VH-VL binders against q5qx64. Designs and how they scored, part 24

Target 1, 184 residues: q5qx64
Amino acid sequence: MESESHWLWLFNTESGKLSVKLSDTDVFDTPYKPSQLVNIHFNEQMMDIEDATTFQIVSETLEAYPADKMPCAPQNAALNATAWCRFGRPQMPQSWHFQKSDISEWPLERRLCELNSGFDQGLFLILDTDDEFATCLLLSEGMQLSAIKSLRQYHVIKVTLNRLLPATVDLALSAQSNWGQQLA
Key: E = the ipSAE of ESMFold2; O = the ipSAE of OpenDDE; V2 = 0.75 times the mean of E and O plus 0.25 times the DockQ between their complexes.

## First folded at step 11 (VH-VL; framework fv_lacutamab)

Design y4 (at its last look DockQ between E and O 0.45; V2 from the best seeds 0.00; counts 0 for: pae E 3.1 > 2)
Fold by ESMFold2, look of step 11:
Structure y4 (fold): chain C 184 residues (1-184), chain A 122 residues (1-122), chain B 107 residues (1-107)
Amino acid sequence: as target 1 above (184 residues)
Amino acid sequence: QIQLVQSGSELKKPGASVKVSCKASGYTFTDYYMQWVRQAPGQGLEWIGWINTNTGKPKYAEDFKGRFVFSLDTSVSTAYLQISSLKAEDTAVYFCARSGYRWFGKYAMDYWGQGTTVTVSS
Amino acid sequence: DIQMTQSPSFLSASVGDRVTITCRASQGISRWLAWYQQKPGQPPKLLIYAASTLQSGVPDRFSGSGSGTDYTLTISSLQAEDVAVYYCQQYYSTPLTFGGGTKVEIK
């Protein structure tokens, strides 16, 4: 079985780059800028049990989907989600980039969503949601938000619930399941 | 020092109403959902529902919709459970419990009140 | 609704024994699982959340493991003060649901 107990957080104080040392030869770079992260006061630090737990939960969530329907490797998304949950700065909502939907509530068990900027539509992992907001990590390979601005893969944005769309992969699976149940 | 202090035991007749209070201290009340759980004599734990302490929006388990009503008084950091039209089967210990504060531990119940015994008897 | 099946319902063990309690969910719950201890006459106390994360102040002889549908609470060396009923609980989806409990006694 895979163990995260030997993984290390690496932080370069000159560049502000946050990375994960997976082995002697493998380093995973996160895409987050220093301005998006809390103050980090180490050069390296062992991942703790809570970090490992976050990684495992996200990996299991995404691995439940067909691999050909995912725009990223689940492990890459899980590493970045773990980094954000540990070191990401609190987000202010930025709903104005996205078109409104009819949705005013979101079921707890739905861990994926899509957002539509009018320029592009991206698949997101929901890191947190309540009855007002969702904190979303981009799984798709980039997403244009405006004529000038794009959201990069694994970057995090917070939106009001009325911007959320059901993920296409969940709609297809739900429709097939309901159809199969009706036939059976 | 996080603490949830509930109101005292109640003895009621069928058809009456009861209102259980849960006073929170040692943390920012509106930052955490409050959950309600009951335990009938000699039985396990049963989730009644939760309330968002910031918005006041409740969520009830299906079996508890109708007669069970959550409310808040945020000025005194207090949550309430009101049960109307009491039945003998409502005899139980009623607990309030705070939701957790971690990303993926958010809805585990990390602190519990001492419980309020409600006895419904003719 | 997600049914949580706990096993065994009752066990009796000696001080120092390793105790294992299992909890099976009727569907995958992706580690959204908590374990509680309820001593006689007391409210439940959170031991473990997120399947494996030990709550602050809980002795490290308690541990949690598992994934998907199958989860385990382990007490590495049972102590006299561990006499209690233990409950698992999923928080993957609403309604939140508990296992039926495991009563642990000392021989």
Scores: ipSAE 0.457, ipTM 0.798, lowest interface PAE 3.1, mean pLDDT 89
Fold by OpenDDE, look of step 11:
Structure y4 (fold): chain C 184 residues (1-184), chain A 122 residues (1-122), chain B 107 residues (1-107)
Amino acid sequence: as target 1 above (184 residues)
Amino acid sequence: QIQLVQSGSELKKPGASVKVSCKASGYTFTDYYMQWVRQAPGQGLEWIGWINTNTGKPKYAEDFKGRFVFSLDTSVSTAYLQISSLKAEDTAVYFCARSGYRWFGKYAMDYWGQGTTVTVSS
Amino acid sequence: DIQMTQSPSFLSASVGDRVTITCRASQGISRWLAWYQQKPGQPPKLLIYAASTLQSGVPDRFSGSGSGTDYTLTISSLQAEDVAVYYCQQYYSTPLTFGGGTKVEIK
């Protein structure tokens, strides 16, 4: 799916909702609160080329995976990711004590990861890394963090890199690729 | 106006050290990565590494680990590249370059310093 | 490491000509590719990022295309001011790597 230059960011000061107007009849709502956002002093704003590019790259990245293996539609994830990249407050993402992984270094090319809270395991899109932390957007429908706390779909968290697990879907794809190469 | 201004040319002997500065202006310094790239005379571009200007965390290419050290002075929006134990092969123009924080273009370098020539000669 | 191979290394064309530079990656880089222009005595200038997105302020005669391992920079109508060395760069994985460069001259 391609982003159109006439897409609009919408921010409703009354409801506190950040949305994307895709067409006259199609508006996509993000789950982000005003407190999680910056530079939202507008009612309507045209989506710029950078936002469009972000949407396209994320969409294409997610569309490369089998649909039945993904817990969300690529378009929805891409819109939310784009929204966060544009308006997300960098210091806002909350952290949680996830289980430690055995990964010493996270490769840049891995855009998906999993995190295990000890109660649940979720699939995340990595929005940013700085060799110390990863900003991650939840792709799973939800994730239980504790007995009383849960994470909602498309919510963003920040975790240390040593908590990141390889995504199951990536492992599966790599296995298939290796098998194909061995057969060739 | 976004600008990266680097320190002047350096002439050093083998074994000496040099510290190149890159002063940023026109934008929030800590919101972007600073990349370092060098170019030997008549040669192509070579990536040295980057530093996160917010966290101070550096990433070095394997060939540059050890003698090359990135540092910051955020109070003056300046990034530094220090090279120790200089070798003749270190003779090159060294560039600092800004790269974005967004997902799609994090490591594309949109603004560059003018370059600093470092010459290592006995 | 991902190797970037540019072709040709040298290109001579006339003003107004369509110019094409190719960059091939040793593996798929998922459009994480930038194109730079470097004139003598100057730093590189970003032309294209994300394989096909034109950097602000760059003339629209420049365009980028490609996917997977193969990418192309196109100058639709070569101008005298376009004389430079052009580089591709992948930022799909570390270390970041550049192509060998393409020197473009006017006949």
Scores: ipSAE 0.545, ipTM 0.857, lowest interface PAE 1.4, mean pLDDT 92
ESMFold2 (binder alone), look of step 11: mean pLDDT 93; pTM 0.951

Design y5 (at its last look DockQ between E and O 0.39; V2 from the best seeds 0.00; counts 0 for: pae O 2.5 > 2)
Fold by ESMFold2, look of step 11:
Structure y5 (fold): chain C 184 residues (1-184), chain A 122 residues (1-122), chain B 107 residues (1-107)
Amino acid sequence: as target 1 above (184 residues)
Amino acid sequence: QIQLVQSGSELKKPGASVKVSCKASGYTFTDYYMHWVRQAPGQGLEWIGWINTNTGKPKYAEDFKGRFVFSLDTSVSTAYLQISSLKAEDTAVYFCARSGYRWFGKYAMDYWGQGTTVTVSS
Amino acid sequence: DIQMTQSPSFLSASVGDRVTITCRASQGISRYLAWYQQKPGQPPKLLIYAASTLQSGVPDRFSGSGSGTDYTLTISSLQAEDVAVYYCQQYYSTPLTFGGGTKVEIK
C-alpha cells in the first residue's frame, strides 16, 4: 500500500461501520463500534494530509521490526490507528484489568509496550502518552482480560503508566545491539 | 488570537537569579505542554525542556538540570523559567513555546513567545 | 541524544529559485520532525510538522519530505520575505534537538 492519496473514509449509517475505501474494489473495515467513535458526519469523506501522515508514521514504525516478530501486518495496524486517531472517542482509563509494573516514567521513543492481565500478555502500539496515561492499540490477536472478557485486536485501551511493560521485541533488539558492541 | 507574551529583557551579574514569565492567551492553557528554548548570540536553538501545564511536572534536558527550574501559575495562564547562579554562558534569548497538535504533531512547537533577552555581564 | 545535521549552513538565491535544505538525523526518527523559520529579530515559526504536514497559514511553496534519517525542506519559488534561518527539529525522543540552521538570503 504505497499510495494513500485516493483513500476515502466510509461510514455506513445503518450498520455504524467505519471503513477505508482503498480502491474501487478494495475496502478495509475497522472493528470499531459506533459507541467508540465521534465526529462522523459523512457517508464518504476524503482522507486528509494528517490522516496520511498518521498512516505513514505508524507503518514506518512497525516496519522497522522483523516481520516474524509482529503479530499483524503493519499496514492494517496503521489503518486502524489512523481511524482511531481521527474518530476515536476519548477513553476513560481501564487500568484495573492489568497488573501493576515498577515503571513510573516511559521513554518517549518507546512506541510499543506490553500489558499483562494475569490471563494474557499482549503487544500494543502506543498512540499517545503523557505523565499519567498511555493510549494503547492492541496489536496481538485478542487478549483475555478476565474469565469472561477479552480485548480484540486493534481495539484501544487507556491505562496508567504503571501498567506498561517494555515490549519483548524491544528488549530483544536492545540486547542484540549491546551484544554487538561487547564484541570489541 | 493565540498569543504567548514574555516578560522584558534582563541585565544581570554573575551569581544572580532571573525569572522569565510567559503569559498565554487565546486557548486553554492546561491542555498544552509549554517548552523553553534558548538561543545564545549568533547560535542556533537549544531545547531546555518542557512542563506539563496540567500536572506541573517538568522534563529537563540533561545539561539544564539543576539551575533551571520551570513553574506555573495556572490562575493567570503563566509559565515561568527561573535560572539561578547565572553565568556568562547563560546570556541568550529565552523563548517559551507551546506544543500543538494531538498524536504525531504533539511536540512540534506551533506558537512561540517573542523571546526574553537575558544578559549576564561580569 | 539524536544529532540533527543541516546542510547547507548558508545559501544565497534569487527570487523565484527553487531552494532545498536537508536535515540528517543520527538515527531513524520515523517522520517525527518539524521545520521552523526564524526571520531576523523574530521568534521561530512552525512551517511543517510530521515531516510533511504543512502548518495552517503557511504558503504552498513550502513542502517537506523524507523518512528514516534523511529529510528535506523545499521552497519551490523563493520570495523576498523568505529571508530567514531555517531549523529542523526532531521530536522522536527526548531531549528534543534542533539542526544547526540554514541561513537563506536573497542575492
Scores: ipSAE 0.528, ipTM 0.817, lowest interface PAE 2.5, mean pLDDT 90
Fold by OpenDDE, look of step 11:
Structure y5 (fold): chain C 184 residues (1-184), chain A 122 residues (1-122), chain B 107 residues (1-107)
Amino acid sequence: as target 1 above (184 residues)
Amino acid sequence: QIQLVQSGSELKKPGASVKVSCKASGYTFTDYYMHWVRQAPGQGLEWIGWINTNTGKPKYAEDFKGRFVFSLDTSVSTAYLQISSLKAEDTAVYFCARSGYRWFGKYAMDYWGQGTTVTVSS
Amino acid sequence: DIQMTQSPSFLSASVGDRVTITCRASQGISRYLAWYQQKPGQPPKLLIYAASTLQSGVPDRFSGSGSGTDYTLTISSLQAEDVAVYYCQQYYSTPLTFGGGTKVEIK
């Protein structure tokens, strides 16, 4: 994989696609619509050091989880997350009535969460949080929101904090670490 | 050019209130967090909290809950810090500072106001 | 709360010297660490974020490294204009917390 410093943001005004040119032969397409994006008045733009840093650390964070427990490749998730962080319109993420969680306060260090729509449960990457809302990127291949509505992979949604559930993968890791400590 | 310009120095008596302003320019005001940090004379930096300039939702450090209130006027790209029931221990330089929404850099404060000195004396 | 411990509190060195400041967190902070420079009468200036990423416009004599709980700011060749107090800051979790600061002076 080539250095992130050589990667280019691509925006095609005709197709409305935001992409990342990773190499001369490798282009990664994001699923985001122009209406979801800001500052996309370019054809090509060099990825800056902040974007590269975001990509690297998000990728590393996701790579820490067992591959068989993750519904997506860390690189793909990291690219989409980086794209959203760079170009995502803050007011754009839609909301949905997810089931409430029993969590009183969400720790900032928890980067993954699950949401339950009542029809389905999905794994999300938390892109941003405040005292009220979390902006979440779907990592699961899809998520049924209702009988007629679904969320697509890497789509971004905004939810209130009291809807966030601990990620199963995090719970599993915690259990393993505790077990290891008990055996030590 | 990105700038954060704060209001002038304040001299207050104990029990009074003060409102410090921080006017932003050179960027989209609602696309960043605004942090408030204080520094007592000869002391280090202390994080008071932040406000989401898009949603208006504040977050306070525990020690600052109650008397410290963040607010916004987005029409003039200005953030405010109000301190009520001032105490002598509130004497400090107060800074506003912005941070982005990006993942690992979002709470690193890249631009700062010049600071506002608040002196509380009887 | 995460405690940030800086060392040393005071450092005196000559121009051209290699200077190292250490910051230790009370728990792992996953490189959610920034370094700031503050000169007298001025606000802090961001030098490094994400533990090792140099902020735009900052001289390359400044560098950051570290992981887990231990982080380091290095000035490869100390200059006269580098006289300041330096702070580390974690933004892994709230409340955001700063180190106690390191005062750097020239001999």
Scores: ipSAE 0.307, ipTM 0.780, lowest interface PAE 2.5, mean pLDDT 91
ESMFold2 (binder alone), look of step 11: mean pLDDT 93; pTM 0.956

Design y6 (at its last look DockQ between E and O 0.37; V2 from the best seeds 0.00; counts 0 for: pae E 2.5 > 2)
Fold by OpenDDE, look of step 11:
Structure y6 (fold): chain C 184 residues (1-184), chain A 122 residues (1-122), chain B 107 residues (1-107)
Amino acid sequence: as target 1 above (184 residues)
Amino acid sequence: QIQLVQSGSELKKPGASVKVSCKASGYTFTDYRMQWVRQAPGQGLEWIGWINTNTGKPKYAEDFKGRFVFSLDTSVSTAYLQISSLKAEDTAVYFCARSGYRWFGKYAMDYWGQGTTVTVSS
Amino acid sequence: DIQMTQSPSFLSASVGDRVTITCRASQGISRYLAWYQQKPGQPPKLLIYAASTLESGVPDRFSGSGSGTDYTLTISSLQAEDVAVYYCQQYYSTPLTFGGGTKVEIK
C-alpha cells in the first residue's frame, strides 16, 4: 500500500461515489451518498495530513484487536471513517431508539461500542462524542433495527451516550490482560 | 487567517464573578470544540474543559465543576468562560484554544487565544 | 486520571546541540500526545500531535516519537529562538492532562 500522502479523494458526479485512490490500480469506494456529504465539489483532491493521521490512528486502533473477532478489515473501516470525518455531513446521521445501557459514564478512551436495537446488536466505531451524543460507524456487516429497517456496514448513526454498551471485544481483551497480570 | 481573540485583563475581588470571552474568526466556529486552559503565575498548564460549539454541551474537569461555566454565542462565533465565587487561587491566565471534534481527528489544540489574565485580590 | 511526567524539568544546552525531552504517561495513551512550545508572555504553540506528526509551519528540527507510555520530543539542532517551556499533553482520555513542563535555555 502506498503512503497516505499520495492518496487522492475522488468524487464522481455521475455515479455519486466518493472514493479513495490508493494507487494507480487500487481504488476504494465508500458507501456514502452525496446527500450525506459536504464539500464534495471536486473530482480529485489530495488527502491531507489530517486525513492521513486519522486513517493511521483508526487503523492502528482496530489492528490491535484479533482479526477473527472483528467483523471488518481495519483498512476498510479506517478508510470509511476517514472519509466520514472529512466529508460527512454532521447533521445527517440518523438516530434510532436503542436499548438503554447501564453505563453511567462513557470513558473517552473507549473507541468501540455496541448498540442493541432490540432486534439485533452491532459493533460500532465511535467517531465523535460530545458528552451527550456519540456518532457511530457500524463495523458489523449489518444490523437489524426493526422488522423492516436495517443498517448497512459503515453506516453512520448518532445516539445518546446512555445507549452505548461496552464492546465484547474490549471486555475480552481486558479479561486476558487481567489474567496475564495475575499470572505474572 | 484563523484567530482567537480573548477579552482583556480582569481584576476582581474574592467572591465576585468574571466572564471571559473568546471570539473566533477565520474558520467555521461550529466545526471545532473550544478548549479552556489556565495557567497560574509561574506554573504549568491546566485543562479546565471544553465545549462543543455545535451542541453547546460542555465537559469539565472534576476540579472545575460548579463555579466554572462554559457558554456560547454562535451568532458572533464567541465562546465564554464564567467563573463565579472567585478565589485567590483562581488568579491565572486563561486561554481558549481550538481542537477537533473527532475521536481520531486532531484533539490537539492548534490555535490559541492570547490569554486573559484574571487577578483575584482583596 | 492520567499523569504526565516530563523530564528534565530544566535543560541548558548550546546552540546546535541535540535536545531531548521525555514524557511518560501513567498508562498507555496510544499516541494521543501533543507537544507544545510556550514562550514568555505568549500562549502555547502546537508543535507535534499524534505523538509524531509535525504541525504545519513548525521547523523540521522538531520531531516526536514514542508509543505506549513513553514519548520523546527532539530538537535536532537547538536554536536561540527555541528558548521556551515545552509541554506534553495527552488527549487519550478526560481529563486532558499536561506534563509539568521543561524549561529550555541556551548556555
Scores: ipSAE 0.509, ipTM 0.844, lowest interface PAE 1.6, mean pLDDT 92
Fold by ESMFold2, look of step 11:
Structure y6 (fold): chain C 184 residues (1-184), chain A 122 residues (1-122), chain B 107 residues (1-107)
Amino acid sequence: as target 1 above (184 residues)
Amino acid sequence: QIQLVQSGSELKKPGASVKVSCKASGYTFTDYRMQWVRQAPGQGLEWIGWINTNTGKPKYAEDFKGRFVFSLDTSVSTAYLQISSLKAEDTAVYFCARSGYRWFGKYAMDYWGQGTTVTVSS
Amino acid sequence: DIQMTQSPSFLSASVGDRVTITCRASQGISRYLAWYQQKPGQPPKLLIYAASTLESGVPDRFSGSGSGTDYTLTISSLQAEDVAVYYCQQYYSTPLTFGGGTKVEIK
C-alpha cells in the first residue's frame, strides 16, 4: 500500500528503542528490548518491500476475523510481526512453560493457536511452523507463564508442536460455518 | 551456486517401477524441504508432495499416496522419488524443487531441477 | 482443496504491450500465492511470492497484486524473452495447487 511504503524504522541508539514512524505525528513503539533484537546501526530507515509484504499478509490474516473476537488491532500485530521478522534474534525453544497437547501435526492454513501455561491461556499468531516447532507471537494483552514470569503482548516464543491448541476463534467460526451449511 | 540436478529420462512398461534422483548443491540440504511436481505432456503443473530433508517426514497429495514414495540420502544431498506399479497416466516430466524464502515465502519453489521425463508405454 | 482458475489460457501481444493475467482461488488465500514462468523445455522459474514480492533477479517489469481470492500478474512492457507459460500457485494450505497456466506469445 502507499501508506506502508512511506513508513520508516526509527532506532534510538542510546535507549535501544525500535519504532515505526507512520506519519509526521504518529509513531508506533515496538515492545522489544535491545537484547531481543539484532544489532541495529541506523537511526532512521525506510521500510523495504519485504517489510511491507509481512505487514500486508499479517493484516489480511487477522482482518479475516471479527474485530470483537481479536484481543488486538490487526495493524498493531502486523507492525510488531514485521519488526520481529526483520530485527528479532533467533529464539531457542521454550516449551517447558506450556502444557502438552495431543497435537502431532498442525495444518498449514491454521495461522492462529493458543498455548496453556497452567496459569493462563493466550492467543498467538504463528509466524512460522514446521513439523517440529512453531514460532508464536502473543496477541493477547499478556500471559502469565509461571508464578513469577509473564509474557507480554507481541512477544515471541518458540515451542514444539505438541504445545499448540486450536484457537477458540477458529473453532467458533468453524461451528458457525457448519450452522450456515445446515441452514442452506 | 544453488543447483538441483536430476537423473536422466526413463522409458518403462506398465507395472514397472522407477526411481528419480535429485542431487542438491550450493546450499545446506537439510535446511530446505524438497518438493516434487509433475507435468504431463502438454499439460500444467501438479503438486505431488514434499519431504522434510531434516526429519525425513513426507507429505503427499491424496492422489499420490501409496505408489509414490519420497526418500533421502542426506550424506550426498540427494532426494528420491520412487513410483511403483507404473501406469500410462504416470507419463510426465517430474521436477524436484526447493522450498523457498522463510516466513511468508516458505513453500514457494525458488529453485527447480531440470526435470526427468518418465515415459510409460507398452 | 483450493482450486486455482487462471485466465486467459492463451494471450498474444506485441512487444511493449501491458499484459495482465488473473488467478482466482476458490477460497481466500491471504496473499500466500506465487507466480512462475516456464519456457519450453525448461523448468518453471519463480517470479513472485507472497502475491507481490519480486524474486531476486526478476526484471521489474513484472509485478503482482491482489488479495483474498483475486490475484493478478502484470508485465508492464512485454519483451520477446517473456514468451512462456505462466502459472499461479497457492501455498495457503495443502495440497499446494497450481492454476491451469497462461501461454503468452508475441504477435
Scores: ipSAE 0.512, ipTM 0.823, lowest interface PAE 2.5, mean pLDDT 90
ESMFold2 (binder alone), look of step 11: mean pLDDT 93; pTM 0.952

## First folded at step 12 (VH-VL; framework fv_lacutamab)

Design z1 (at its last look DockQ between E and O 0.13; V2 from the best seeds 0.00; counts 0 for: pae E 9.8 > 2, placed apart)
Fold by OpenDDE, look of step 12:
Structure z1 (fold): chain C 184 residues (1-184), chain A 122 residues (1-122), chain B 107 residues (1-107)
Amino acid sequence: as target 1 above (184 residues)
Amino acid sequence: QIQLVQSGSELKKPGASVKVSCKASGYTFTDYYMQWVRQAPGQGLEWIGWINTNTGKPKYAEDFKGRFVFSLDTSVSTAYLQISSLKAEDTAVYFCARSGYRWFGKYAMDYWGQGTTVTVSS
Amino acid sequence: DIQMTQSPSFLSASVGDRVTITCRASQGISRYLAWYQQKPGQPPKLLIYAASTLQSGVPDRFSGSGSGTDYTLTISSLQAEDVAVYYCQQYYSTPWTFGGGTKVEIK
């Protein structure tokens, strides 16, 4: 999705909401709490080109998948991803919630992954990665981590790479799976 | 002011080894990848690989595995490229360059060293 | 590996001309593309990253566009100081790969 309008970041100190003003009549609220955010010392500021670019890349990435296979609207995911990329607080790894995969190296070209908690499996957008960790945005409507703990949609979690699973949607779209080679 | 300063030109014989240094300043060294790129005389740019300055884990292009070794001295914000068993075809300018960790833009190499000329001749 | 095909390899234009350089990837790279300018005896300089984001300090006569496999660098009004070799580079997947370069000269 492309917009010719100048989008604005909005932070309401009273409500603690971070929002994106898309137009005079359209405001998107992120689900993130102030405690999850940094550099939010503003009421209103223009979205910069880097943020806009992030939005576009994420949107395009997600729009490439069949809508019926995605648990969220690309625009919403992209806005939240952009918000986190701009304001998200660095997360401590929480890998213990998830089962290990056979993956030792994650290919950079894979932007989606799944994580399995043993209770549930969720689809995630990878926001960032290094040689050890991946920061992941939950795209699924929710994910149960334990009997008493669940993640909400668009929750961000950091995990070790060996917790990442190939996304089912990626496997379904590709006639040839290169994962075997990539895992070698 | 962000700067990457590389070591001076090297003249080596085939079979010898060379170690190029890249000293970073003006930013947190461990917050960025250090990339290595070379350019043979009159040729284009060729990506050699990167090293994670935080973890020390390198990534090499397939053609550079074995003889090319990345290393770090974080205490002095310096990255190193060592080339062993030098060949004539290794003659090139070698660049270090900074790149970020984030996927959505910062992987680009935004600051470069001045380059180090390595000449391999008998 | 992703192959980057850059065209043209050589471009001669007049000052003030609109210049376009194209880069095509062998597969989709989702805007993970950068453009660099390299002058003789100098290291490459980042112009554009993420396909269309202008690097700080770069004149706005430079612009990037494209998606999927096809990307373009545009100089809206070529200046004398723009004489250089330009490279595209994908950082979608490793190994990172560069285009072959475009030498831009002034007539």
Scores: ipSAE 0.394, ipTM 0.809, lowest interface PAE 1.9, mean pLDDT 92
Fold by ESMFold2, look of step 12:
Structure z1 (fold): chain C 184 residues (1-184), chain A 122 residues (1-122), chain B 107 residues (1-107)
Amino acid sequence: as target 1 above (184 residues)
Amino acid sequence: QIQLVQSGSELKKPGASVKVSCKASGYTFTDYYMQWVRQAPGQGLEWIGWINTNTGKPKYAEDFKGRFVFSLDTSVSTAYLQISSLKAEDTAVYFCARSGYRWFGKYAMDYWGQGTTVTVSS
Amino acid sequence: DIQMTQSPSFLSASVGDRVTITCRASQGISRYLAWYQQKPGQPPKLLIYAASTLQSGVPDRFSGSGSGTDYTLTISSLQAEDVAVYYCQQYYSTPWTFGGGTKVEIK
């Protein structure tokens, strides 16, 4: 717990690369380009309490799922989610890549969703929602959005709520619970 | 320690207005939604709506649109419920409750104010 | 609107008894269900969220279960301090709606 509070943000001003120093020997590189990040004015900075809280919440959320049902290591997703929440540049909505659903409002506790581009369907972590938009981080390894555009793992996209689909992994867990009750 | 402290009870005549306050402490106010719920004497709980304390955007249940207005003063971590054109049937205890940590919150109402009794009589 | 039908409206049981309270939604709510306890003169207190997750600080004699439209709150061994009204609440879609409440008393 104390060792996680000593994690450091590292920023290379030449390459624009944002990383997390986990220990003297372990550095985790984020995949974000300089154009996706706010202006960063440090080379090295301690991760604060809010960063640690975000990491813990995302880790716990994803660790609740069976490992074979997740397309990523929960810790990697949590590090990238924390980096984006702290340093990600505000985004414009890009809903037109995705097919509509009947959902007009999203239950706030539902933290995973899927989006369907017509080319691919990907699993996302919801970083934030309001009454109109959701900010979603891709957990799947990659997702084709159009003939010429794809979204890479851990990259973030903002969409209107009527693009969100219930995550298949959540539907499967609900079905297992219901089936187990009926069998007893 | 997390607390929601509401303003004191009010006695009003029909047609008057009331403004109930809910002051939060012990947490970052803009990280959580604020909910409003009422309970008429001897009755169950009724959801009025919420306000997103980060954006200031409210959502009202259909029966409460119009006369019921949510607002915020984030500088003092306070949410407000204003009820105009009070009617006898508005007599109830009004609760504020927080829910939903920013983007990863529990959406159930985990901390509640003590309640504010609003009595509307002639 | 999703209607929440809670039963029984009243129950009386002895200390140590197992108590069950049921809540039925008018449509599936995908386990977006909370249980609250309200003691006389007090605000509601969250017991369980997401149908089965126990809120921090709540005794483990309280548990929740269910899926789809049917949900249950169980008190495995009723205590004197559990005298209260219990409410279920869905937060699947707005408007949020509550069950009618279950008043629990000691015999």
Scores: ipSAE 0.007, ipTM 0.554, lowest interface PAE 9.8, mean pLDDT 86
ESMFold2 (binder alone), look of step 12: mean pLDDT 93; pTM 0.952

